# VHH binders against ORC1-type DNA replication protein 2 (cdc6-2), part 18

Target 1, 379 residues: ORC1-type DNA replication protein 2 (cdc6-2), of Methanothermobacter thermautotrophicus (o27636)
Amino acid sequence: MKGDKRRDIRDILLHDETLFRNMNAFDPDYVPENYRYRESQMEALAVCIRPALRNGRPVNAVILGSCATGKTTAIKKIFEMVESTSEGVVCCYINCQLHTTRFGIFSQIYSKIFGHQPPETGVPFSRIYQTIMQHLASEKRALVVALDDINHLFYSKNANKVLYDILRAHEVFEGVRTGVFAVLSDIEFRYALDKNVDSIFIPQEIVFPPYTREEVFNILRDRVRVGFYPGVISDELLERITDHTMDTGDLRYGIDLLRVCGNLAEADASPVIGEEHLERALKSTGPVNLIHTVRTLNENEREFLRILADAGEDMTAGALYELFRESTGSSYSSFNRIIEKLEFLRLIDTRLTGKGVRGNSRILIPRFSREDLRRCPGF
Short names: E, the ipSAE of ESMFold2; O, the ipSAE of OpenDDE; V2, 0.75 times the mean of E and O plus 0.25 times the DockQ between their complexes.

## First folded at step 4 (VHH)

Design k12 (from p4 with T100G P101F L105F; framework vhh_gefurulimab; at its last look DockQ between E and O 0.38; V2 from the best seeds 0.00; counts 0 for: pae O 9.5 > 2)
Fold by ESMFold2, look of step 5:
Structure k12 (fold): chain B 379 residues (1-379), chain A 121 residues (1-121)
Amino acid sequence: as target 1 above (379 residues)
Amino acid sequence: EVQLVESGGGLVKPGGSLRLSCAASGFTFSDYAAAWFRQAPGKEREFVSAITWSGSTTYADSVKGRFTISRDNAKNSLYLQMNSLRAEDTAVYYCAADSGFYYDFGEYDYWGQGTLVTVSS
């Protein structure tokens, strides 16, 4: 097909190879101007915040959906709109993957309010907390905190304290009005809060369902229109990228494929993305990521994956545990920790069964093909 | 080394009073919320009372009006004044401290070893 020639890295760096008119369109942090297919979710979020704009308490929410279903974008959009029209509501988005401690989270809130980080040393948490809440009370500002990927606070054992500190502030600081948007990437994730925290966190549930194939194609096409010059990629190749995106169930995979294809085409000094670039991107992004992630696993976790890979459809946690215990001798507690870790690493999903839902009846779904796993070292 | 040391427990008749003390060392007590928990034989540890670093207080329903929590930051000390004691108040009482706000659940950073309070005839 096209001749391949070993290239000097300096030649690659120095080529005038811009196919991107806006590379930001393919960044994970990108917030599109034209946000589609989430009108009802945006309305629900607005309804939760609206009391705060009218001297009331915001409504707490649990925001549920698989990764890359638009949850983060919707939150950023609504927060931008609220802050553009009112100084009476502080909207603070926090990525709990990055800020897993009580001090870290409240430092982010502090920075949002005051425009700078709190002092790094010599200031106790109590002073940071009091400074925040006193400001909210005296300035009559409500606080809405979005805790994105809140599952990380459960893993770090900070969820109860963080929620309590935010939601019970009004009991000491008269007039403080707070609300929390808890964001979960697994719609079947079950979290357990302490009873006294659960009683104060009474959320409205807002679901971000998976996009349809048509929606995925249109979202990716919108990103192409913003991010590439016209004619850089054909609709045929975009259809193929859409199909691969649907196979993973993760819109970010499709966006990343577009970015990688563009980079490969620029490295080849090509004016367009061709089928060869997509082929190379697919080989570079799929199996290599699985191999890298699997490398971090211990032997019991690898045995879990082997057993799951050999299972048919509708493998329940209970059924897998019986096979896993026979092979490893591990306790159910250890088995459950493996499920949580593998979900976190995005190697598996869990789905609740339709009737009589209990933990052992969860369906375990691999995010990898059996064939790709067999290609990994140690399998 | 962080320490919380309770004292003042003992035997008392129903209707009587006791004052529990907790001496804190090894950390800046005035920056911490503090609490009392108790555990009766065969029961789970339960919340009694808490006080914030700024002096705001909260109480379990079972002790409201009978118990008073207080702190003396200059002496690094936490207190529980227990009046109108009942047999159901018999428990080991634990002092706890946390760098956060106040909590009515048992996720505190530091715990004492406990002091026994027995209310009986």
Scores: ipSAE 0.363, ipTM 0.762, lowest interface PAE 3.3, mean pLDDT 84
Fold by OpenDDE, look of step 5:
Structure k12 (fold): chain B 379 residues (1-379), chain A 121 residues (1-121)
Amino acid sequence: as target 1 above (379 residues)
Amino acid sequence: EVQLVESGGGLVKPGGSLRLSCAASGFTFSDYAAAWFRQAPGKEREFVSAITWSGSTTYADSVKGRFTISRDNAKNSLYLQMNSLRAEDTAVYYCAADSGFYYDFGEYDYWGQGTLVTVSS
């Protein structure tokens, strides 16, 4: 029984109009004006930065929470607030998925401070570093650096160096005041962090717990209010989207579902999002976690994953390396790094086989089918 | 090839002085921070002193006021003036260089072979 889509006057008025009031509201990077349910965490972050506003050193923090718990948004909001309040504090957000090298990290800091990128060639890291720290010292500006997904720096073996460079700068440059927000999604890395920087990194721990169903619903509802015109989606449908979102444990999934549903409805020239759109969206939306994870991969990492997925059978690391080398020209060291990263991201599994002539051969197993990976944009 | 070569080690009496030198080659020394580490027999390698690109210096508490680190970029050289030497200063002293400034010896990219300093009556 095709439910009698009661043509609400609103439906008539919206017929020639997009369902989207603000499509950006469904962007993963969207920062809502009203950030709810993380007040305590935001306060904690503010407390860490507060000393910097008073000519003190900011307090370091470890920000811990699963994916899509609002860590990034909270940090960005706090940084915006701080920067609007004082010119004496520089806040630099760095996505370590995108910037994995020491030079890359400090280039971001440099750019934040000076408004332009350092020269790509001809300037050693030491000069960039010195310029940054001297500037901070001379201008009496504190620096707070958020390293989002800092686990990526561990993969590149740059985590300790970067942390030392930032945290110990005051020992070399008089008057420098620096702090680090290390953002982690995996508790295992919390322990790794402690082991590596115990003496210099004494952080306040700030935990972002998973959202409750009610919180998820309200968050999604807020996105709907901002992103769609009134009446585009019913609360009943939103409840269903919330349920699906909870099943995945990823708020981003729900946000993306809303977007996809909206797009489908528009394509159908429907003034409202219906159940049929949700059903179609559910079929089209691969595991959101996979999509997001794959989006963070660089070209070589994606290529490796493609090679692995295409192999269709369990292959040894050696065999896969040959394929990967042929495709990318990458070194074995680079290959190993990629394996470790992908394993960490739970995109692949590794198994040691006792049967190798020179010891244990490593078998690499994709966790996702080729078909699933192909659903990921950019793959 | 990047090389750091330490010199100036030897036997000295307690209260004596010694000057260590480190000659750098194969890289632009002026673009690097430099440090001295030492390792006593049966002990772990420990930080002694470091100097930045701009000449800022830091010292371990155990050597503060007694040791002075300096550099001559024109000569690609690092120095450690050690005064008021003590028996506990006996160690192999290593020169290190890195684009960063670290207290942890594991973070330095380049190392010398070391020079032995023995403080004994």
Scores: ipSAE 0.007, ipTM 0.325, lowest interface PAE 9.5, mean pLDDT 84
Fold by ESMFold2-Fast, scan of step 4:
Order: structure tokens, then sequence, then C-alpha cells
Structure k12 (fold): chain B 379 residues (1-379), chain A 121 residues (1-121)
């Protein structure tokens, strides 16, 4: 019976009664105060940072766990707690899926320290690096850098250099104290560090195991308590959202699904989220991991995925290249780099046929459905 | 265009000495870390020595006490003084430069073409 209220767009826009107590609770960047099921991991992170608060060097860490196991939330939460305690420690969180170059990484560190971007052109990396390290030395501030999804830096061949640049700064800048939290979202993508980098890094290993269904339900329920007024969503409907979240393996999907449901109910001027709002949200919300990964791709990489998706079955690399070359004009070398990147990002699998007079052929296997890809922006 | 040009390679007898030079052009050398790498026939490229912007040095264990790396920023030049040369020092020697710190692995931004050092009687 809410059809009449939807006819007046002005009524929807001017409606001052909201289901959201705090809409930020459904933001991917939100750091909850009640962060459960990661108490031992939080303690381990605190132990690593604690020396920096006492004029010592932070302890390096490797943070291991599959996607959406709370690694990012734990890091952001401990960084917030550290920065609220002391100005003597700079905590910098960097998503390596978005920042893949040394210049990009250190520009983020620069921005965190100085509150503005470094000059975009004409300034070499060495000058930005020197400015950062001179500041840390003169102000006697420690630096802790979280490199989230550091596996992207291994793909771009920047991981060893970035780690060395951060960890060995004290050799040139007396008294500089630095530490790195290297985060691996997929343990299958764990590449070996160069032996000389590994010998100076010497990290503590902190494992984030997968959440159970019960834990996922309780985490989503915690977000509901912060983000919505009481009674906005039933536990029964929340269990259905939990089931869909478990199917994706990504907690962010469930959080985004709650946000979308709330917006749809509010647009209907409904005081509660009903099953109809969930059904509509499920049709409009794609898998968050796929959407996030696809957003980092250039147009040629996206065209590759469109061709593969439109085939509806596994393709040989040769067959896909013929179609790709016609639409993009790209070289076979560029095409092979796309295969390497997309396989590394777990968007495709590659398999050799192993047979034939011409030797082995590669078969490209999509790890996504056409329906899921078409829910992504730009597809 | 950025260029690194090595010189000073040649044939030398075991126990002899050679001084390698590397001339940098097309960039502000004083803002860059620099290194020497070598590659013997049929082997992978290996680290020899590196020097920071401030002149701090590091050496591979195989060359410590025998080789000395140095730089002259006014001349945009890198040097490697090689003493007490051995047959196993026979390799193509490469100059490398990077805008970051120094590295004892082969991921430098800029590379020279190499200069051959042969240690043989």
Amino acid sequence: as target 1 above (379 residues)
Amino acid sequence: EVQLVESGGGLVKPGGSLRLSCAASGFTFSDYAAAWFRQAPGKEREFVSAITWSGSTTYADSVKGRFTISRDNAKNSLYLQMNSLRAEDTAVYYCAADSGFYYDFGEYDYWGQGTLVTVSS
C-alpha cells in the first residue's frame, strides 16, 4: 500500500523519518567499536605496534587470510586506537589493489603525513621519499604501513623494493623507526620474497581464519544495531542475508546488501525492511569482490572479460585473441600480460590441453558467471 | 634519455686488479642509489655491491675485502675497484641505478649494457 507515497518524488526526498540511525555503519570503510571474533588478532597487532609508542621500532607482521576475514577492519581499528593515543606514530593503510607503484605507495604515505598530495609531475620518487623520511627523523615519529593485498605489488614487481624502501630507511635517516603489516587476501597468491628482503623483514605471522556462519550472522547483527533503529529488520530476514553472504564468501556483500535494503525500504516510506526489499536488492547488488576487482581493470582487460563471458563456455587463448585483436588492435604480448593479470586476480583459470602436433594450447576458464559480470559497472 | 655506460673491463691475470667505471647521463645521479651486478656464462645475474645517495655501501660475501664501490656525484660516475681477482670473478659486470634506496637484488630501474671482465692466465 505504499504506491501512493512513491508517486510524489518530493515526498520521498523530504521525508525526515529515516530507518538509519547511522548510515556510516554500512560503509566498507567503517570501523566498528564492537569488533568480535578477532580478539587474539587484535592483541597480536597491538603487540607489534606497542614498541613504536615507547620510542622503539614496530614489529613487522604478515597478515594471512582469505578475502573478507576481517583483516582490513582489524588493521583500521588498531590504527585508529594508536592515532587516538599518540601523534608520535603515523599509521598508513594502503590498498595495493589501487596503488601498485612505489610512487603511488609513497604518495599515500606523504598525504597521510602532510594532509595533501605531493606534486603530480616533475618530482622524482627519491625527493618524495627523502621528504617523508626527513620529517619522521626530525619529528621523532614512527611509521607503520599496512600494505593490504600486497600480492598485487608482487605482480607489478614492486613488493621487494617497497619493503626495502620502508624497512631500511634507518640506514640513511638516523633514528627513523618503521614497520610493515603485509596483508595477503589469498594464501594461494603467496609469492616468495627475495631472500635478502625476507632476512630484514622477519615478520610475525597473524592468521585470520574464515568466519563461521554464526559469526557472520552476529557481525551483520552488530552492524544492524549500530546502523538501523530497533525493529527495522527481523532476525529471520537477517539469516537470509547471512546465507547469501556465505554463498559469496565476502562479508562486504552482506553489509552492502543491508544498506541497499534500507534505502529501498526508506524510498517506499516503509518503517521496516521486508522480504520484497531483499528480493529487489538481490537483483541489483552484484558480488562485491568481483565489482571491486573489475573496477581496477582498464578497458582492454574489461573487453577480454566481455568476450570470454559472451562465449558462455571455456575458450582457447588463440580463439579469444582473434576476437580481442579485432576489437582492441592489441599485440599478442599485451594479450598474454592480460591473461597473467586476470589469472593472478582469480578472475580466470588457465589450463593446458597437453596434446597435439603443435604442442600445448591454453584454455581460459572464467571464475565468474555472465550474470555476475553484467551487474558490474561498465559491463 | 637515461643512460648508464660501463668501461674498464678487460683481460687480467689471477691476483690482478681492475677499476670499472660507470658514466650516468640523462638524470640527476646524486638522487639515485647505484649498484654493480655481474653475470658469469651460464649463470644467473648476481649482486656484487651497492651504494646509497649518502655513500653507505654494502657488498656480497664473495667480494668483501677485495672490491670497493665508490661514487663521484660531481662527475655523475660510479666506480668498482676490484683487487685480488680470481677466475670465478670472470663475468659481464653491469651498472644499475634506482631512485629508491639500494637493493641487493636485480630490480633496478636503469641498467647499463655491461662490460666483460675475464680473469685468466
Scores: ipSAE 0.413, ipTM 0.763, lowest interface PAE 2.6, mean pLDDT 84
ESMFold2 (binder alone), look of step 5: mean pLDDT 84; pTM 0.851

Design k13 (from p4 with T58Y T100S P101L Y103W G106S; framework vhh_gefurulimab)
Fold by ESMFold2-Fast, scan of step 4:
Structure k13 (fold): chain B 379 residues (1-379), chain A 121 residues (1-121)
Amino acid sequence: as target 1 above (379 residues)
Amino acid sequence: EVQLVESGGGLVKPGGSLRLSCAASGFTFSDYAAAWFRQAPGKEREFVSAITWSGSTYYADSVKGRFTISRDNAKNSLYLQMNSLRAEDTAVYYCAADSSLYWDLSEYDYWGQGTLVTVSS
């Protein structure tokens, strides 16, 4: 109890002075009250959902924009607004990086509707699907599903099945009204949709252009006003965070950088975020998009990336396979499936050498630096 | 263990009839949608007919009005009644089952080995 020579842990645990007015302002799931620079996109989303509030079917949408253009925030905000307006529309946001199977997707829809997970093991997909659609039909509720980062479903060959299951439900369950918001960070994945699916999907296209530096600064300033007490960070230091955010092209990096700076200042018992906290934060924060994508990879796929990163940008598929085989014992067909997956996820590019007459070799080019990969957990 | 076993294939003359059967085992058949697909020599596999777990039926335009899909959940069986057969119906016919409502795309999770139907004079 007394005379302990250890550091007083109670002072650390019970410290009640905080720089954070609302820590949730820096969370990935946070939806701001004031959402600027996306008014036309918010209007387009509202137009797509509006029929569902009036006993009609929602309009399908393809939401296009590079990483960190506010697509996820806009969707979550419109879904919150719709559900606060009516219980007659179920809005389900699904991150396809985490849920890559039909069973996983519909388990998320089930949980959103019923407030609990479907029973684990022994329940067939058809039972979950029927339960969802019968509920929607009997309660006269519309369903709007946002499939965020839907390219992960394209890789798993589940995109067409999931889209059919949602969009054609009305053909079996009379009166069911459904719509899909398919979110893509790369427009090339738009063309991966099966032609048969395109005939039933018929989406409105909503484009999210890149933010300007001025817009990024103002968005980060809005997060500071919600998340920190006044005077915690200077506008001069926020300008520097904005510059680093612009260099990455990812707004989430700037938001996470603010969170880390606040935590470091609080750990130092500093009443303000200073230059020293930013310097330390810059060393600890990794590239957000790479971290999220890498989390979805299995150990063999991660080993592939480690070998490629260590060898630099000029590696042939044959040369990488020799090292990969030594580390994993994997077959060449398994190796080729990894190349297809990582290329589809935009972690690598493949170029044909063109120097051979026949049997031209592939060059594998990483879309990340060795330093960036090493900042990811597990690398 | 999930198994689908087709039977009833054979040689018939144009205008003839044939009934295909598919026996399901290792799962509760009533919880699955089921379909028939066919593949003619040198051609891609194509959709023929599907039946949902609720009994709703779908047909390819080429077979509509000539073929009838049905199921018997008590016998864990799927059937395809083929009438007014044509030379172009010659193919290996595959039974397929899927737990999802996926009735017209050729991406069912479970497949039989196939049964050959030859329509010739």
Scores: ipSAE 0.000, ipTM 0.319, lowest interface PAE 13.6, mean pLDDT 80

Design k14 (from p4 with A34M S99E T100I D104E L105W; framework vhh_gefurulimab)
Fold by ESMFold2-Fast, scan of step 4:
Structure k14 (fold): chain B 379 residues (1-379), chain A 121 residues (1-121)
Amino acid sequence: as target 1 above (379 residues)
Amino acid sequence: EVQLVESGGGLVKPGGSLRLSCAASGFTFSDYAMAWFRQAPGKEREFVSAITWSGSTTYADSVKGRFTISRDNAKNSLYLQMNSLRAEDTAVYYCAADEIPYYEWGEYDYWGQGTLVTVSS
């Protein structure tokens, strides 16, 4: 940190974005115009939606693949194409990590249709639901809902009810046409569907295989061409960012690395991203999956992770509970529900400790390092 | 705490009548769709009748014309008037509530503990 020229914070905030042609290219929700390597998946999604454009019901889909497969981008891209073609189809993308309840999900659908939030006080869920379905029936509009990361709804036990509420609306509201794209990163949750839902869901399966290293490099290069001015980053540095992206298995990590490198170079008043900016970005950027997961946690769940990370070694549940109780005042039952949730979210593992009388003792094993957690916002 | 408490069950002869009641508490009753389901020993739960927020009703074919579902929002109560009872109507009858009128589908948020109806000579 000695010897390096440091800019005034105000100068950094107010400086012209000379390296960035379009910073939006590095946003997590950016949908590129040039979407490659998913032509068959895009065609399959289009086939599912096409009946809605012809007064029929959309075909439901289960969209399968790991985080590095472009599922979210494909869905957003097809939704934009459909809505630019016709106002007769409402396409609603919902991130189930953020919206885990019936009310939350249908509030998003309501807002998509009407352009404003539903009334929050004194209005029952049934009124919001009726308002949505009556609008769709009277205007003869189809509804396609993408439930991204629907795995989170299974933990909250809301997945079957939400699917039911959307898919069986036509049986209560005559003429309503609906479809669901259920995005699953873990196929095991498919088997948790209720038989009544499964009988009407009847989805097409659309598989998103992992991208190759060459495909990842080309996708990142496309983002560089949109987001940066020419010559800002070399292909050699982009190859290294690609290697780090492949190590994480998450394309979003590479995209975020590009954003951070650009900001660091800008702060240094450098006209290019150099080796030093990449090294600094690698030290400061946290894992994207961890960041997104911890964002969904409440303060007690976050405190649990802070205590576990600060221990520096695996802890017994009993030892962590004593520290957790001092910090939060929570009961052991509440503490056990947190263990169950964090294990489900794959943030921790649990193992039995010792033999005989020690059978109630569990070791809590973090799936993150202290350093990784500290790189997350708010930790 | 949401509670549904059924009452009015008992022993009745074939051709007889019985009125079931369900007392609801812990939620705004008028905002909920209500239903009756039944389960005979060794059989799956079966839909009987449902009533929406607005009072629209639906009935299983097996009870249509014999049973009448009604609600009293002022008393937070649901009713099932059962006429011309048959041996096949013998079951535990359950009150159910949900913010959405699921009708025959059986997926409701809240359920009572049930009341036994026995139709026997």
Scores: ipSAE 0.205, ipTM 0.662, lowest interface PAE 5.3, mean pLDDT 83

Design k15 (from p4 with S30D A34M S56Y T100V L105F; framework vhh_gefurulimab)
Fold by ESMFold2-Fast, scan of step 4:
Structure k15 (fold): chain B 379 residues (1-379), chain A 121 residues (1-121)
Amino acid sequence: as target 1 above (379 residues)
Amino acid sequence: EVQLVESGGGLVKPGGSLRLSCAASGFTFDDYAMAWFRQAPGKEREFVSAITWSGYTTYADSVKGRFTISRDNAKNSLYLQMNSLRAEDTAVYYCAADSVPYYDFGEYDYWGQGTLVTVSS
């Protein structure tokens, strides 16, 4: 997203009609200065990184918690604090929904270290890997990599290779010190990392429990304080936004509701957010989790969802493939990979009524409504 | 430019063994699913065996228990160990690479020129 300038208090004296003091406060990737209710988790992350600041190896961690429990915010906050303290530690945050390949992940690490992308044509993975590790060794820098939603790497079958490439670098490059924070959004998922995995990983387990309603209210109130001018929204209305946020189980929904309410009130030239703005926002916003997930999909994966949604009923894989092939020209093999990915992302369910991987006996069941999908960008 | 070069084909007696090799270049071998296909005289090309980047294997029913697929990522090489060979195994054997890296058993767009295996007395 494009960031807006933070307004200072002096602009209010010039009758600026905006309700937003800082729109960035409602951005999904915003890292608040005052990050509360995660003090023990922040301390545990700091303990894991601290050895890297003392010429030792960082401690690996498995970070567990359901969606939107503050895992990403905590990681970004500790990485900011570490890098502001020392240039001797490189902290790299990678979203594995977006970067699913070895090349993609190490390109992100390369870019973080050198400030530019590696050449994508004619350069083998081994050269990029060697360049990274030689730099870390020569400059005596430690590397800490957060692999957010690492479940996606298990789906793409790259998880073990990426983990081994990072964690075993010291075996080839003398003095290289690396660590991994493996983040799992669904701790009940079958692809979740086991504590007994490989002797080299040996992670500390850091659990992010769900926020209580009172904690959610206070977090949203903190975002209001940063993002809006004083008096823009009442605590009574914020309590209602909190209730809707609790119903979804996703803190990002409440943050997005605040953004939409502010925009609607501003469009109405209202100096405050009223009940009418919340009612309109509730009708116009889809589930944040669906919007976020759909945003990561490529054009063919989005076309798959459009065809399924437009049918308004469960479809056989064969019936959907005929329409999908007409619009995309894709092979049945590529189509099957999309089914597996979308099922993994919990956007569809598959019911097998026949035999064989290429049978037309599978039924595809959407886990979203047509109306919810239409609220997503690009639909 | 993707290149796949098969070797190891030849004449072998029924019940004998043969090892095929495929040397790969021009792509990141470690990230690709690899497969063996064959085409017997006067027949359509058929699937024989496949191996993912992580080493997970799949075999056609006609070769299960007799053939073993393997890979050596350090040498950018794919292998097919063929045991208990039968007359019906006579074919040109093709090495193939998936068009999409890091996916198993996808579509195969990159093909070698083939190596002939003849099983006869």
Scores: ipSAE 0.000, ipTM 0.151, lowest interface PAE 20.1, mean pLDDT 79

Design k16 (from p4 with S99T T100Y P101G L105F; framework vhh_gefurulimab)
Fold by ESMFold2-Fast, scan of step 4:
Structure k16 (fold): chain B 379 residues (1-379), chain A 121 residues (1-121)
Amino acid sequence: as target 1 above (379 residues)
Amino acid sequence: EVQLVESGGGLVKPGGSLRLSCAASGFTFSDYAAAWFRQAPGKEREFVSAITWSGSTTYADSVKGRFTISRDNAKNSLYLQMNSLRAEDTAVYYCAADTYGYYDFGEYDYWGQGTLVTVSS
């Protein structure tokens, strides 16, 4: 029956003719074997951890670079290499967008050490902290914690407390050896540290510069070589994906575009990714940084963004608050906290109106388009 | 309903001694670090002393050797024993509690109302 192209779900699931040689190459957690353009950064991270392998204290680091400059990949790669080398070093990667509290951070450390979650009810923070530090002391294990997007901990006012708890554990628990890799996009980190944290932290600064267009193309081509069979995508089409990736400033967007294009072509039973697959992928794939940031927002924060996006232009805080209050019933103080958070997360900018403009104190400027927001889950 | 209530303040002559108490209620005091801060007339609030949940202590340089911080978890209480008092110790003394507290600045989540200590001849 030539006019009916509908396929049985079982045929789709059992189809052996796949475009994907290795789907994991397009996974957010994938760490490539050949990590090009970051050799000096990898060496600097290794130098920081090396003392821990020799019964010494790890060297602390501040890892600086704009979003999607390979910071997370480099950290995960070095942690994997260290843990494959020694049981005496615990490497814990924590995404501070997901874990913003002291309890949350140390629950992740606990789970990494013991292989199970701590009890969520009836156990005080002090007990979890004590259990971690006593284990590290008794087993003579070093701890290295990467706090990725530590800016979120500064926003929640937990950064200095978490850093103090990790870095000064040796003052309470004899022989404990700890280090922190603080990852951030902005240079303001040193201005936000308390004296008692700054005096012990003393980090090595490791800078991840932006990738060039040529480097982005080559990284995406490496993912194609690992993830797809030969001939699945042309260099011409990959150049176009590179252009779209450069426009977003986020390498993860290009990697996700490749995954979506492959899935669309496979669903069409096409042996190659064509122009039509890229066109459809572009309609369904939004900027990864925006998607990731928006995912962390609560419903009131999302409603704020919807109202702002639907206006299609800059709004006064007063005008947005009237609409926001009608939708959520929220107080003005709650509304102001949302403005502070979204400005900190670089989703909006604020500009003050000049003197003599009664009732207008600030203008809210979205850093996203309505179309970009619609590409995010739940919008 | 979380409360910290200071007591024991008063007028004392230079060289005298005074003991401040802080009673905690509405939370599990033994899980928290606690501290004493003071605010002298016309000055900003300053750190005096802190004690962790485990009993480790820290003191401001101006009070080392003269003041002793202690806690009694069974009584949900924090204490500050002040010896060899000086005119510059005149201040309102505040009790503070937080999950961890060695910082000079007021980063503590819970604060008392304060108790006045006056050191004068």
Scores: ipSAE 0.000, ipTM 0.216, lowest interface PAE 16.0, mean pLDDT 80

